VH-VL binders against Cytochrome c oxidase assembly factor 8 (COA8). Designs and how they scored, part 200

Target 1, 167 residues: Cytochrome c oxidase assembly factor 8 (COA8), of Homo sapiens (Human) (q96il0)
Amino acid sequence: APERGAERRDTAPSGVSRFCPPRKSCHDWIGPPDKYSNLRPVHFYIPENESPLEQKLRKLRQETQEWNQQFWANQNLTFSKEKEEFIHSRLKTKGLGLRTESGQKATLNAEEMADFYKEFLSKNFQKHMYYNRDWYKRNFAITFFMGKVALERIWNKLKQKQKKRSN
Key: E = the ipSAE of ESMFold2; O = the ipSAE of OpenDDE; V2 = 0.75 times the mean of E and O plus 0.25 times the DockQ between their complexes.

## First folded at step 18 (VH-VL)

Design mj19 (from mi1 with heavy chain S54R; framework fv_ebronucimab; at its last look DockQ between E and O 0.35; V2 from the best seeds 0.62)
Fold by ESMFold2, look of step 18:
Structure mj19 (fold): chain C 167 residues (1-167), chain A 124 residues (1-124), chain B 111 residues (1-111)
Amino acid sequence: as target 1 above (167 residues)
Amino acid sequence: EVQLVESGGGLVQPGRSLRLSCAASGFTFSSYTMNWVRQAPGKGLEWVSEISSRGSRTSYADSVQGRFTISRDNGKNSLYLQMNSLRAEDTALYFCAKETPFDYLWGTYAFDIWGQGTMVTVSS
Amino acid sequence: QSELTQPRSVSGSPGQSVTISCTGSSSNIGKGYDVHWYQQHPGKAPKLLISGNSNRPSGVPDRFSGSKSGNTASLTISGLQAEDEADYYCQSYDSRLSGYVFGTGTDVTVL
């Protein structure tokens, strides 16, 4: 048997932060958008008696969130950098400054910016294609393991019901 | 070629600090959960710590909790272990190890790539 | 505390089969967590032999096989060869420790 003191310290009150799930929450929580990826992270609940299969599913979901956060953080950064470089290059070609007379950032009109968006999509097409492939693979795997967990839970309910009847 | 190369080991006095590094090459480092595992001389393997691929989730063995900090820099393909308040029982060969990707059929995670290790000796 | 127990050593002649046991508890193997196996030659890093109880990674000879039942996992080396002389470790997850646990290790000797 484990030490009683070690078990009693596995719960902690919520600290002061931007996001803090309720102390007695039994559910996953969705936090605010990540600064860089602009995606809302899921804060996964770990039940007291999580099965090994449930752990596999949770870890897969956590890893998929990690992967997705990283991809969009990188793409958002690349998009911003390449957009500014494109604008600066076009302004320099026209002999224009990077700031207007009022100090605001100079920009391009919608037709000029359309060239950037087309160029960005073309340059990053293969990367997004691989991302979409992996996104579908991961989500199908998650769905597959959700089904396995559902079957496990049904089996456990049937086992408990049969045990109660055998008295 | 797929490699993990540890460095930063050495002789250090109890109570002092040491920082280990692990340089990764030949695979997409940022895609994988990474681990530290140690082996005391003549003894077996002991898991030390893990860090998720983005670095947002970490965990530690009870024996090192509060003293060791795992971190990573995906831009440099590097994994780190900051070891504070070192004790004689921390003397070991320290390996970095890469977790396998999720196996879609079996859901298995194992340590498929290991470095050769860096020796840490904590002695007066 | 939870730890995976292995025999200290196992011996066999070339061509024979040897089996290494790995016994855990209700918080690790007995709860249903997967078992992985690693081979470690002297002075070398561990090498993954078996993942997920019985899956052989590419490049691992088919003479290595694994199984799990109850609290115990087994690694079998069929057709023992001289290069199989090494230390072998099992690994699982432990829910009480919230972390990975390794076995005590088994020294395989080829006679």
Scores: ipSAE 0.558, ipTM 0.809, lowest interface PAE 1.8, mean pLDDT 85
Fold by OpenDDE, look of step 18:
Structure mj19 (fold): chain C 167 residues (1-167), chain A 124 residues (1-124), chain B 111 residues (1-111)
Amino acid sequence: as target 1 above (167 residues)
Amino acid sequence: EVQLVESGGGLVQPGRSLRLSCAASGFTFSSYTMNWVRQAPGKGLEWVSEISSRGSRTSYADSVQGRFTISRDNGKNSLYLQMNSLRAEDTALYFCAKETPFDYLWGTYAFDIWGQGTMVTVSS
Amino acid sequence: QSELTQPRSVSGSPGQSVTISCTGSSSNIGKGYDVHWYQQHPGKAPKLLISGNSNRPSGVPDRFSGSKSGNTASLTISGLQAEDEADYYCQSYDSRLSGYVFGTGTDVTVL
């Protein structure tokens, strides 16, 4: 009786590629594209004298980045899975094998794939609407805090100039 | 119900290692920054470590830097604290704590959900 | 470790008002970082009482109020009740530590 090979459920390795910048870096670093989301992570520098507003902005940017990474990682996995299922289903309906005579993976034509994309977009329309809404909300907040930080920095520079003139 | 449940505490000798776990339920675990906070017997609260929602960023108190490692498995809704080179001063009740959602107006971060804690005793 | 300084104990009679101070430095409260307050009953986990200096989470009674001025934050408990007997901790962020800091804790007793 042949031992049924335990299908290793490829649990997507939770290996978030921890791009670790050099410890002595004094600036933000951009990592390579994430394997799942295809988004480039930013490692935000923490200044020694970070203001409360700068800290809030940094945290908001970090959280928004991670939110985006998670959304697109999940969306890309879902898309890839559903695309493969669609291709398999259509090939089966056509009486075609999953592989060509040359041993290549059988593909569908552009018209058939257009149907898949339309259906996928329709199915995920609400999800994308919620994503877009939250994306705008987050980016608006980021922009708002960036403005506050900019004003704070200007004010601090002015105070330092006044103190230097008084001495 | 929103809940955090710590486990893995116990009695250990100095220099040994211990791994704590925190199981989250009732909320989207992967959306929140998580923290470890400890309380020595009859003492106050001490922040230990933070990990971002996807684990891309970690931070540690100076008292545990280089000895402790915070990690998470969002697929299991679990937070971990690997504690190496344990000292008598590490004896405490260890709490898992969730950060509040980001306030888009004020940008405040507090710990809104806490576990009941798991006791770690480091003794010869 | 840079701790925020709290009085060791505060006491009051039922119906009275008590205030707990939390004094920091120029690297934490004095720098403008927000202060949060937690209540902890004996043998229980801490509970968030005040967020962002003065905001009360849902389910926290109106008798609890928070304020901040300079390097000092304050928690006021008005109309003190027997159930308010607990340890209270302030919490903030410290820029030198690049981490969260807690107060030393205050034991509130109801006489």
Scores: ipSAE 0.866, ipTM 0.949, lowest interface PAE 0.6, mean pLDDT 92
ESMFold2 (binder alone), look of step 18: mean pLDDT 92; pTM 0.943

Design mj2 (from mi1 with light chain Y100W; framework fv_ebronucimab; at its last look DockQ between E and O 0.51; V2 from the best seeds 0.69)
Fold by OpenDDE, look of step 18:
Structure mj2 (fold): chain C 167 residues (1-167), chain A 124 residues (1-124), chain B 111 residues (1-111)
Amino acid sequence: as target 1 above (167 residues)
Amino acid sequence: EVQLVESGGGLVQPGRSLRLSCAASGFTFSSYTMNWVRQAPGKGLEWVSEISSSGSRTSYADSVQGRFTISRDNGKNSLYLQMNSLRAEDTALYFCAKETPFDYLWGTYAFDIWGQGTMVTVSS
Amino acid sequence: QSELTQPRSVSGSPGQSVTISCTGSSSNIGKGYDVHWYQQHPGKAPKLLISGNSNRPSGVPDRFSGSKSGNTASLTISGLQAEDEADYYCQSYDSRLSGWVFGTGTDVTVL
């Protein structure tokens, strides 16, 4: 009896593409799209004199980025898996093989695939609603802290100008 | 119940290596920044290392920089600390600590959940 | 390592108020980084007592309060109880170290 190969549950390899910017970089870097999430990671620069507000903003941005990366990586994997399962199931029901006579991967027509997309969206609707809610919360917070940091920077520049005029 | 459980501590000789583990349960481990904090016998708390939720960013105290490596496996809800070139000064109870959820109003980060710690003794 | 400075010990009678100071520098508390407080009973893990200078997590009694002014943060324990006998640690972030720093710790004794 052939040993049924243990289906390697393709757990999304925790291999976050460690985009490493040059060590001497003094600015944020944007990496290539992650292979799972398709999102471009940002490597945030840490200034030597980072203010507490700047630190909070940076941490929030980093956390939000990682949250997005994880969500989309998992969503894309789930989508790909369910899509493949759907195709296989439909082909089997039709009595068709997984490969065409030309050796190409058998595909379903656009109408059949439309059914899959509709079903997938319906099934994941609540998940997407929660994601969107949290996305807005995070981005509003980011914007808020960006405003605070901007004000702080303006204030510091004004103080420096006053000190230079007094000397 | 939210819990962190440290393991892997023990007696080691100077210059040797040890790997600590922390098992997380009761919360979405992959969503939080994790830390190692140590406490030498009869001494205060000392921050050791931090790792972001995805593991993409790590930081270390100067005392352990270049010798210790923090890592995580989110699939296993596990945090690790690889300790190389151990010194007598590394003798401590090592705690795993979780950062608080981000406070969207104040942006505060603290350590809200701690393990019971695992003891590392470095002695000749 | 730049530690935050705390008194070694503080004592009080039941029902009294005690205050623990945590003094930092221009690179941590004085720079405006938040201060957190932890309580640690003997042989136990630290417990978060105060977050962000003055915020109490759920389950922390209202007799614990935090404040911050300049380079110094303070933890006040009002109505001191026998169960409050523990070590207390402040925590902040240090920009020079790019990491967390703890206070030296304060032993609170209830007389």
Scores: ipSAE 0.849, ipTM 0.946, lowest interface PAE 0.6, mean pLDDT 92
Fold by ESMFold2, look of step 18:
Structure mj2 (fold): chain C 167 residues (1-167), chain A 124 residues (1-124), chain B 111 residues (1-111)
Amino acid sequence: as target 1 above (167 residues)
Amino acid sequence: EVQLVESGGGLVQPGRSLRLSCAASGFTFSSYTMNWVRQAPGKGLEWVSEISSSGSRTSYADSVQGRFTISRDNGKNSLYLQMNSLRAEDTALYFCAKETPFDYLWGTYAFDIWGQGTMVTVSS
Amino acid sequence: QSELTQPRSVSGSPGQSVTISCTGSSSNIGKGYDVHWYQQHPGKAPKLLISGNSNRPSGVPDRFSGSKSGNTASLTISGLQAEDEADYYCQSYDSRLSGWVFGTGTDVTVL
């Protein structure tokens, strides 16, 4: 692919990617991990002569990325909030404050934190089941459309070669 | 019940601004691409703008590019249209519309839920 | 701007069939983009009738059918009824405009 280029940028302080693909890039780009979702966003290439089928695939991938990023951003925020609440509750039970004598945030040992992780997963089990179902449905659809696009591109290349030979 | 309710329309002078709102209820607002469509009195439908489910991707009709800004707040189930530098030809009933879920087999998108519209009149 | 051409009006007697054409160009329907159809009664919001050229959403009577060939899509209303009197719009995507386009609209009259 000609005209490869990427503008390298620092990850945004808010966890939002600052990546800006070149105007005439011929390839999809994978940016740095988003701070909130911890997922790497794909910046999709839009070819100048994108077919309707290629557009359908791109839109499906874009919508799936947005859906996935929103889910994990929300879960990460909920996780962080409930983690701090759990730590606060257990420190109160021990008669300890929220900070150590050095001013650092107090924490719990790995065994105590394992109880939090178990509780969090149990509480959110149904949401993760629906997420997994939808993830598999979307992945199957994406694979299906990738196959359709691949066949379309093969047919178009063979047709173009056949046209050039007939001239 | 699934519903979209527009508000914020009114009478304004050319060159002024208005901000339209669309309140969504009865469906998971954050899962769907949203659109604004307008209809001048006695005329047909004209697509205005689109915003992706997260709000990260937007597009605009040429007639409003640079003057209108679409946005959404998924926490409030609300869609917005900021209309700047209004012109007489922007006079219309403005609808918000929800795109259908992606058809995993055929990959089609259509507008399946519409509001009743809010009227914007731009005249001196 | 509307770039899809529809007849201004179409009429038929109750029980008859009417067909509304929607003609586009090589940048929209002719390129292969899907066509959708909407019904709009006076003073009401549009309602989706047909998506993806021929798919009828739940709740839409089977007397409404759609097809597409070349640069032209068609909506057929079989067994025309009084409540079908409304405006009808087609919609597609246009690659040159990078956006959605609607047809000019057709007023269906039941005689």
Scores: ipSAE 0.667, ipTM 0.872, lowest interface PAE 1.2, mean pLDDT 85
ESMFold2 (binder alone), look of step 18: mean pLDDT 92; pTM 0.947

Design mj20 (from mi1 with heavy chain D103E; framework fv_ebronucimab; at its last look DockQ between E and O 0.01; V2 from the best seeds 0.00; counts 0 for: pae O 10.8 > 2, placed apart)
Fold by OpenDDE, look of step 18:
Structure mj20 (fold): chain C 167 residues (1-167), chain A 124 residues (1-124), chain B 111 residues (1-111)
Amino acid sequence: as target 1 above (167 residues)
Amino acid sequence: EVQLVESGGGLVQPGRSLRLSCAASGFTFSSYTMNWVRQAPGKGLEWVSEISSSGSRTSYADSVQGRFTISRDNGKNSLYLQMNSLRAEDTALYFCAKETPFEYLWGTYAFDIWGQGTMVTVSS
Amino acid sequence: QSELTQPRSVSGSPGQSVTISCTGSSSNIGKGYDVHWYQQHPGKAPKLLISGNSNRPSGVPDRFSGSKSGNTASLTISGLQAEDEADYYCQSYDSRLSGYVFGTGTDVTVL
């Protein structure tokens, strides 16, 4: 009889996506969706002559990405866990088994699950509000720095053109 | 009279197995979920395991998961607890307990009938 | 194992009222699961005292009452009698454990 492996409660590892782009990549790389957050990680390219402003932007983007990955990984795990607990508790209340006669995982009907979703959303409402607030703050800052970097790049290109005309 | 009578307790060495029995009388045994609850000497109550009325569903406390097996024979009005790989921490008075009929919305059941318990001592 | 938290001991004089608290979490009492109470005399099996937060089974005196608010349930014994000296346990269900949970127990002493 195969030893039913103890389903390791996968605590969401602090999952910095282990996605490593090719070593010779000279551009940003988008990885596959993370298994916990379902978000696609971006590996940010570091140019050889990265300006301090570009570095700040890159670090801010990276930090924001990590923040998003952690939030959604935890949220998805919490959701999955609470959903399972809800189903189990409701099945117990009905005197039903956790599995059907066909061996399939027993489920609840759509109406019963609607109650779960409502409760879950209500319970997590404040958490989502804080997330949204911080998301907007972070993205606003990123956009601002993107603008600054764009201006810096334009200015540097203009200086180079002037120097070439003077020689 | 509604009654639960536990048996099969005793002194056993660590790593050994023991089988407890509970005989039910005075009620429709096959209609109720049955439980095992234990109490270590001088300690509180600890839920151990439950089995649905039909025996199709079983649950276990983490402390006994993989070591204990609850079963029932509705034809004999009997509940069983097979205890394998016994540990010193399993030393307790083991009660058979009947769940109340379903009365409440949240799927929680009380235990309205208890046996007197059977003592299990695990010692080297 | 997540236990419901009870005071270790409560004492009162005959005729007084005593209250035993049972504090849980969002996975048990706070989730809305019912709380049950048991009385256990020394050397005896537990006896169901309160079912479903406040329901009293037949044969249980009216001096016993149960309530629940938030993550906490309470058992109140009014008109304390010598025969009420016993251990008291709350019980609920925990969704994380997918099993029943008992309180740590409270020793009630009649002074």
Scores: ipSAE 0.000, ipTM 0.584, lowest interface PAE 10.8, mean pLDDT 88
Fold by ESMFold2, look of step 18:
Structure mj20 (fold): chain C 167 residues (1-167), chain A 124 residues (1-124), chain B 111 residues (1-111)
Amino acid sequence: as target 1 above (167 residues)
Amino acid sequence: EVQLVESGGGLVQPGRSLRLSCAASGFTFSSYTMNWVRQAPGKGLEWVSEISSSGSRTSYADSVQGRFTISRDNGKNSLYLQMNSLRAEDTALYFCAKETPFEYLWGTYAFDIWGQGTMVTVSS
Amino acid sequence: QSELTQPRSVSGSPGQSVTISCTGSSSNIGKGYDVHWYQQHPGKAPKLLISGNSNRPSGVPDRFSGSKSGNTASLTISGLQAEDEADYYCQSYDSRLSGYVFGTGTDVTVL
């Protein structure tokens, strides 16, 4: 039941930090918010005898998480960069400096900033529509495999019960 | 119009290093797991390494672990393979390959797009 | 070394069927991992023919079919045509190796 080799390169215990209570099974856990995406990643546990279907589900969830984290990290960075550029451009056309007389960063009022938000959303509309489409596709696939794993586990439980009675 | 183009192959002496590149076009490179697969002359296919869509997860065949490093630059749509401590047994045509889309429920993690390969020859 | 065994070659006349076996072990096909099939013409890159044991990607003729049972997967080419002359590889995952494995390859000859 070993996982893909990034965590098992050395055969010995992985160098990846993982919370795992002292017991026969460990659980997934949720980490702190990512600095760039603000999303909390799930850190997946790999059971000793992971089935091929369970591996598919885990990999799909891992890849979806990486895709989602990367999308929002990129969007957050682009948003921050373009917001500052918008503010600096509008301050320049007003003949104002980047800092007030008190030394604080100069800003625009909410009405002025509304133009930025509207422009950013309209410019990124198609990208966000493709993101939503792909998000739904990914979550449908995850749900599909969750159902298949659930059925597999029920079947295995029934076989184990019949095996115990034959012993 | 979807394509993968490998480069960086050549003749090197044992113990030396070589870096392969794979340029992707016609698809959203950053959305897919990528792989390297090699084929020694007159022989079959051998999986070498894989890297997750973000680059945060990698894995290697036992024959190359510790010597090869897979990486990617999603900003340049490029996949790389750094090959150190090369041996004669590493002589092969090296392909980069894309894993199947996430929505392909029945064929998940097959290799659906391949490059034409770059030849690496390790000899004295 | 590869864990998946294929016959070295198979042959058939045009219009006939040929079947390529791919035999693994309890750590790969026998554990239940999917099998994928690739076609490789001489001097060309491999092309995905069958994924997930039996699914044909768009553009692959329906004369190619796949199946899996126990430790063995099979690729069948019905209605063999001249352009089907190529090498064929199966591929799966192996839990002991923690990685993908390919079959030894089969050379298909059209007589």
Scores: ipSAE 0.565, ipTM 0.810, lowest interface PAE 1.8, mean pLDDT 84
ESMFold2 (binder alone), look of step 18: mean pLDDT 92; pTM 0.945

Design mj21 (from mi1 with light chain S98Y; framework fv_ebronucimab; at its last look DockQ between E and O 0.48; V2 from the best seeds 0.67)
Fold by OpenDDE, look of step 18:
Structure mj21 (fold): chain C 167 residues (1-167), chain A 124 residues (1-124), chain B 111 residues (1-111)
Amino acid sequence: as target 1 above (167 residues)
Amino acid sequence: EVQLVESGGGLVQPGRSLRLSCAASGFTFSSYTMNWVRQAPGKGLEWVSEISSSGSRTSYADSVQGRFTISRDNGKNSLYLQMNSLRAEDTALYFCAKETPFDYLWGTYAFDIWGQGTMVTVSS
Amino acid sequence: QSELTQPRSVSGSPGQSVTISCTGSSSNIGKGYDVHWYQQHPGKAPKLLISGNSNRPSGVPDRFSGSKSGNTASLTISGLQAEDEADYYCQSYDSRLYGYVFGTGTDVTVL
């Protein structure tokens, strides 16, 4: 019985492009699109006098970013793999080679590819629903913490103004 | 069952290197920030290092900065600590610790799951 | 390393209440960072007891309570039991160190 080779689940290499901003940067940096997720990573600046609330917000944003990067990296990899498998399977069924007479990669027509997209979306529908739910939950929390941080900053500015008037 | 299992501890001479591993099971490892915490014999807990869920962000205690490197392999559900230029003061039980899920209301970060630890002894 | 200060030991009789203090500075507890508490029995890994100053994880008895005021956090153990004999550690974040900090630890003895 041929040993069914354990299909190495090609997990997207965890090599998130280490966009390193300049060491002396005092602001957030946006990197180029990641090669797997196609999402632009943000490098969050850490201020010297970061408040606990600002830290919580930063951590939440960072975690949410990483969550998004991982999700889309894996989704894109899965999509690409399944698409290729679909094309190969269909070409084989048609008795066509993987390459045209001109040496180009053989492709399926738009109608056949529409079937693939429909099937792929159907198969991944639940996954996308969970993603969307969690995306909204995370972004709502981020917005909430942004509001708290804004209020804290206003309050601190008011206290500083009062102290300056009293001296 | 959610579990962390540390390995790679042992007796080493000062100036040598050692690599610790932590195997995670029972949870989505790639979704959580991971930490190393150590405890010297008969002493308290000391935070050593943190790594974000994707591994894109790392932080270190001053005591190990420049000598230790935290890393992870999410495909293997594994956390690592490369320890270089070991000192006698690095002698400790090393724990792998998982951060709690982010509390969307309070934004609290605690360590909810711990391994049993692996002992590192640095001695001449 | 700036450690949070805890009493070395606290003792009580079964059924009594004991309180463990954790004193920090303006760079950690006093800055408003959350305090967490851990219980560690001899030869065991630490267990999360209190999260975010006062929140109890599932499975932690209600006799454990946490509070925070100014630069000091407190863990109160009401109705002390023999099983509560352990080391207790507070934990927070320090803005100067850009990292987590633990307390010096408190040995709780049940008399």
Scores: ipSAE 0.808, ipTM 0.932, lowest interface PAE 0.7, mean pLDDT 91
Fold by ESMFold2, look of step 18:
Structure mj21 (fold): chain C 167 residues (1-167), chain A 124 residues (1-124), chain B 111 residues (1-111)
Amino acid sequence: as target 1 above (167 residues)
Amino acid sequence: EVQLVESGGGLVQPGRSLRLSCAASGFTFSSYTMNWVRQAPGKGLEWVSEISSSGSRTSYADSVQGRFTISRDNGKNSLYLQMNSLRAEDTALYFCAKETPFDYLWGTYAFDIWGQGTMVTVSS
Amino acid sequence: QSELTQPRSVSGSPGQSVTISCTGSSSNIGKGYDVHWYQQHPGKAPKLLISGNSNRPSGVPDRFSGSKSGNTASLTISGLQAEDEADYYCQSYDSRLYGYVFGTGTDVTVL
């Protein structure tokens, strides 16, 4: 797990870390890469006095992260599956086995594999274009809500209300 | 046709388990947060559980925490509720519900599509 | 556990306006969370009627309107019709419960 707020120091010994229990985090955390998407998830901190607008922003960021992870997990699986099918089809056309003499999966040379990569990119071009469009739309929305939260915090400071007695 | 169809309800004894299913059709199931909401006979609506679009985040009402488990299989367009240690007060019609799409301007999260429900009766 | 308070019943004649209140606390409506409204006919699933305090989804008649002020949200049915006879529930989020909360429900009767 990465140590948030701690970095190398000029005089600090190697391996020294700041103490901050994970469950008592006061900031967002970056997690390890997801197995299927290879993306690092953000573990979002929930402040004690989170406003309704701050909650909307957090949920938008969480849902965007899940959408992004699902997209790349699906693409990675599709890429692997179609790559294997392409290799299998070409080996069969050439009358070759699926395994080498050593028992490893047989493969195609780099020039032969270039045909697969080009076909895959061409076939998926529109899907990736829609992904990029949606990615930018989501990030624009996140920025929009960040602005709303910033204004809310400024407005609360300008009110400058003193705490009142609880009784 | 956009719809949600619950199943798996029935009559069970207290302390036993039951698993509810909700089959989704007519929309991209994996894009939406899903919820379970229940309604005891003659009573109002009670939120039970929520699961995020990927299934990575879940939350539960206090009344079911530790006993119920929400899950989903996006490959089968299905939502599930595993109900353990059932009690008489869990007797209700159980609905699955889809959350609305995110609205860039309002950020609204309401339940826009509901199933017809599946009845769970817990009695001896 | 916590619930939003609604009147148990409201009645009106066809063509009249009725208003259903939904009163919460400082941990839900009073904190500023959105309020949504659902209509439920007997034996049927709930149907989303108003989202985000005042927004009417496609297909919901314009005689339904919603508003929110302070700890209270209101649903108004203008020009009451026989088909409006149903139960109505408000919904919000509660920061103490970390979850959604529904109102107690209001039975609307058309005389």
Scores: ipSAE 0.652, ipTM 0.862, lowest interface PAE 1.3, mean pLDDT 84
ESMFold2 (binder alone), look of step 18: mean pLDDT 92; pTM 0.942

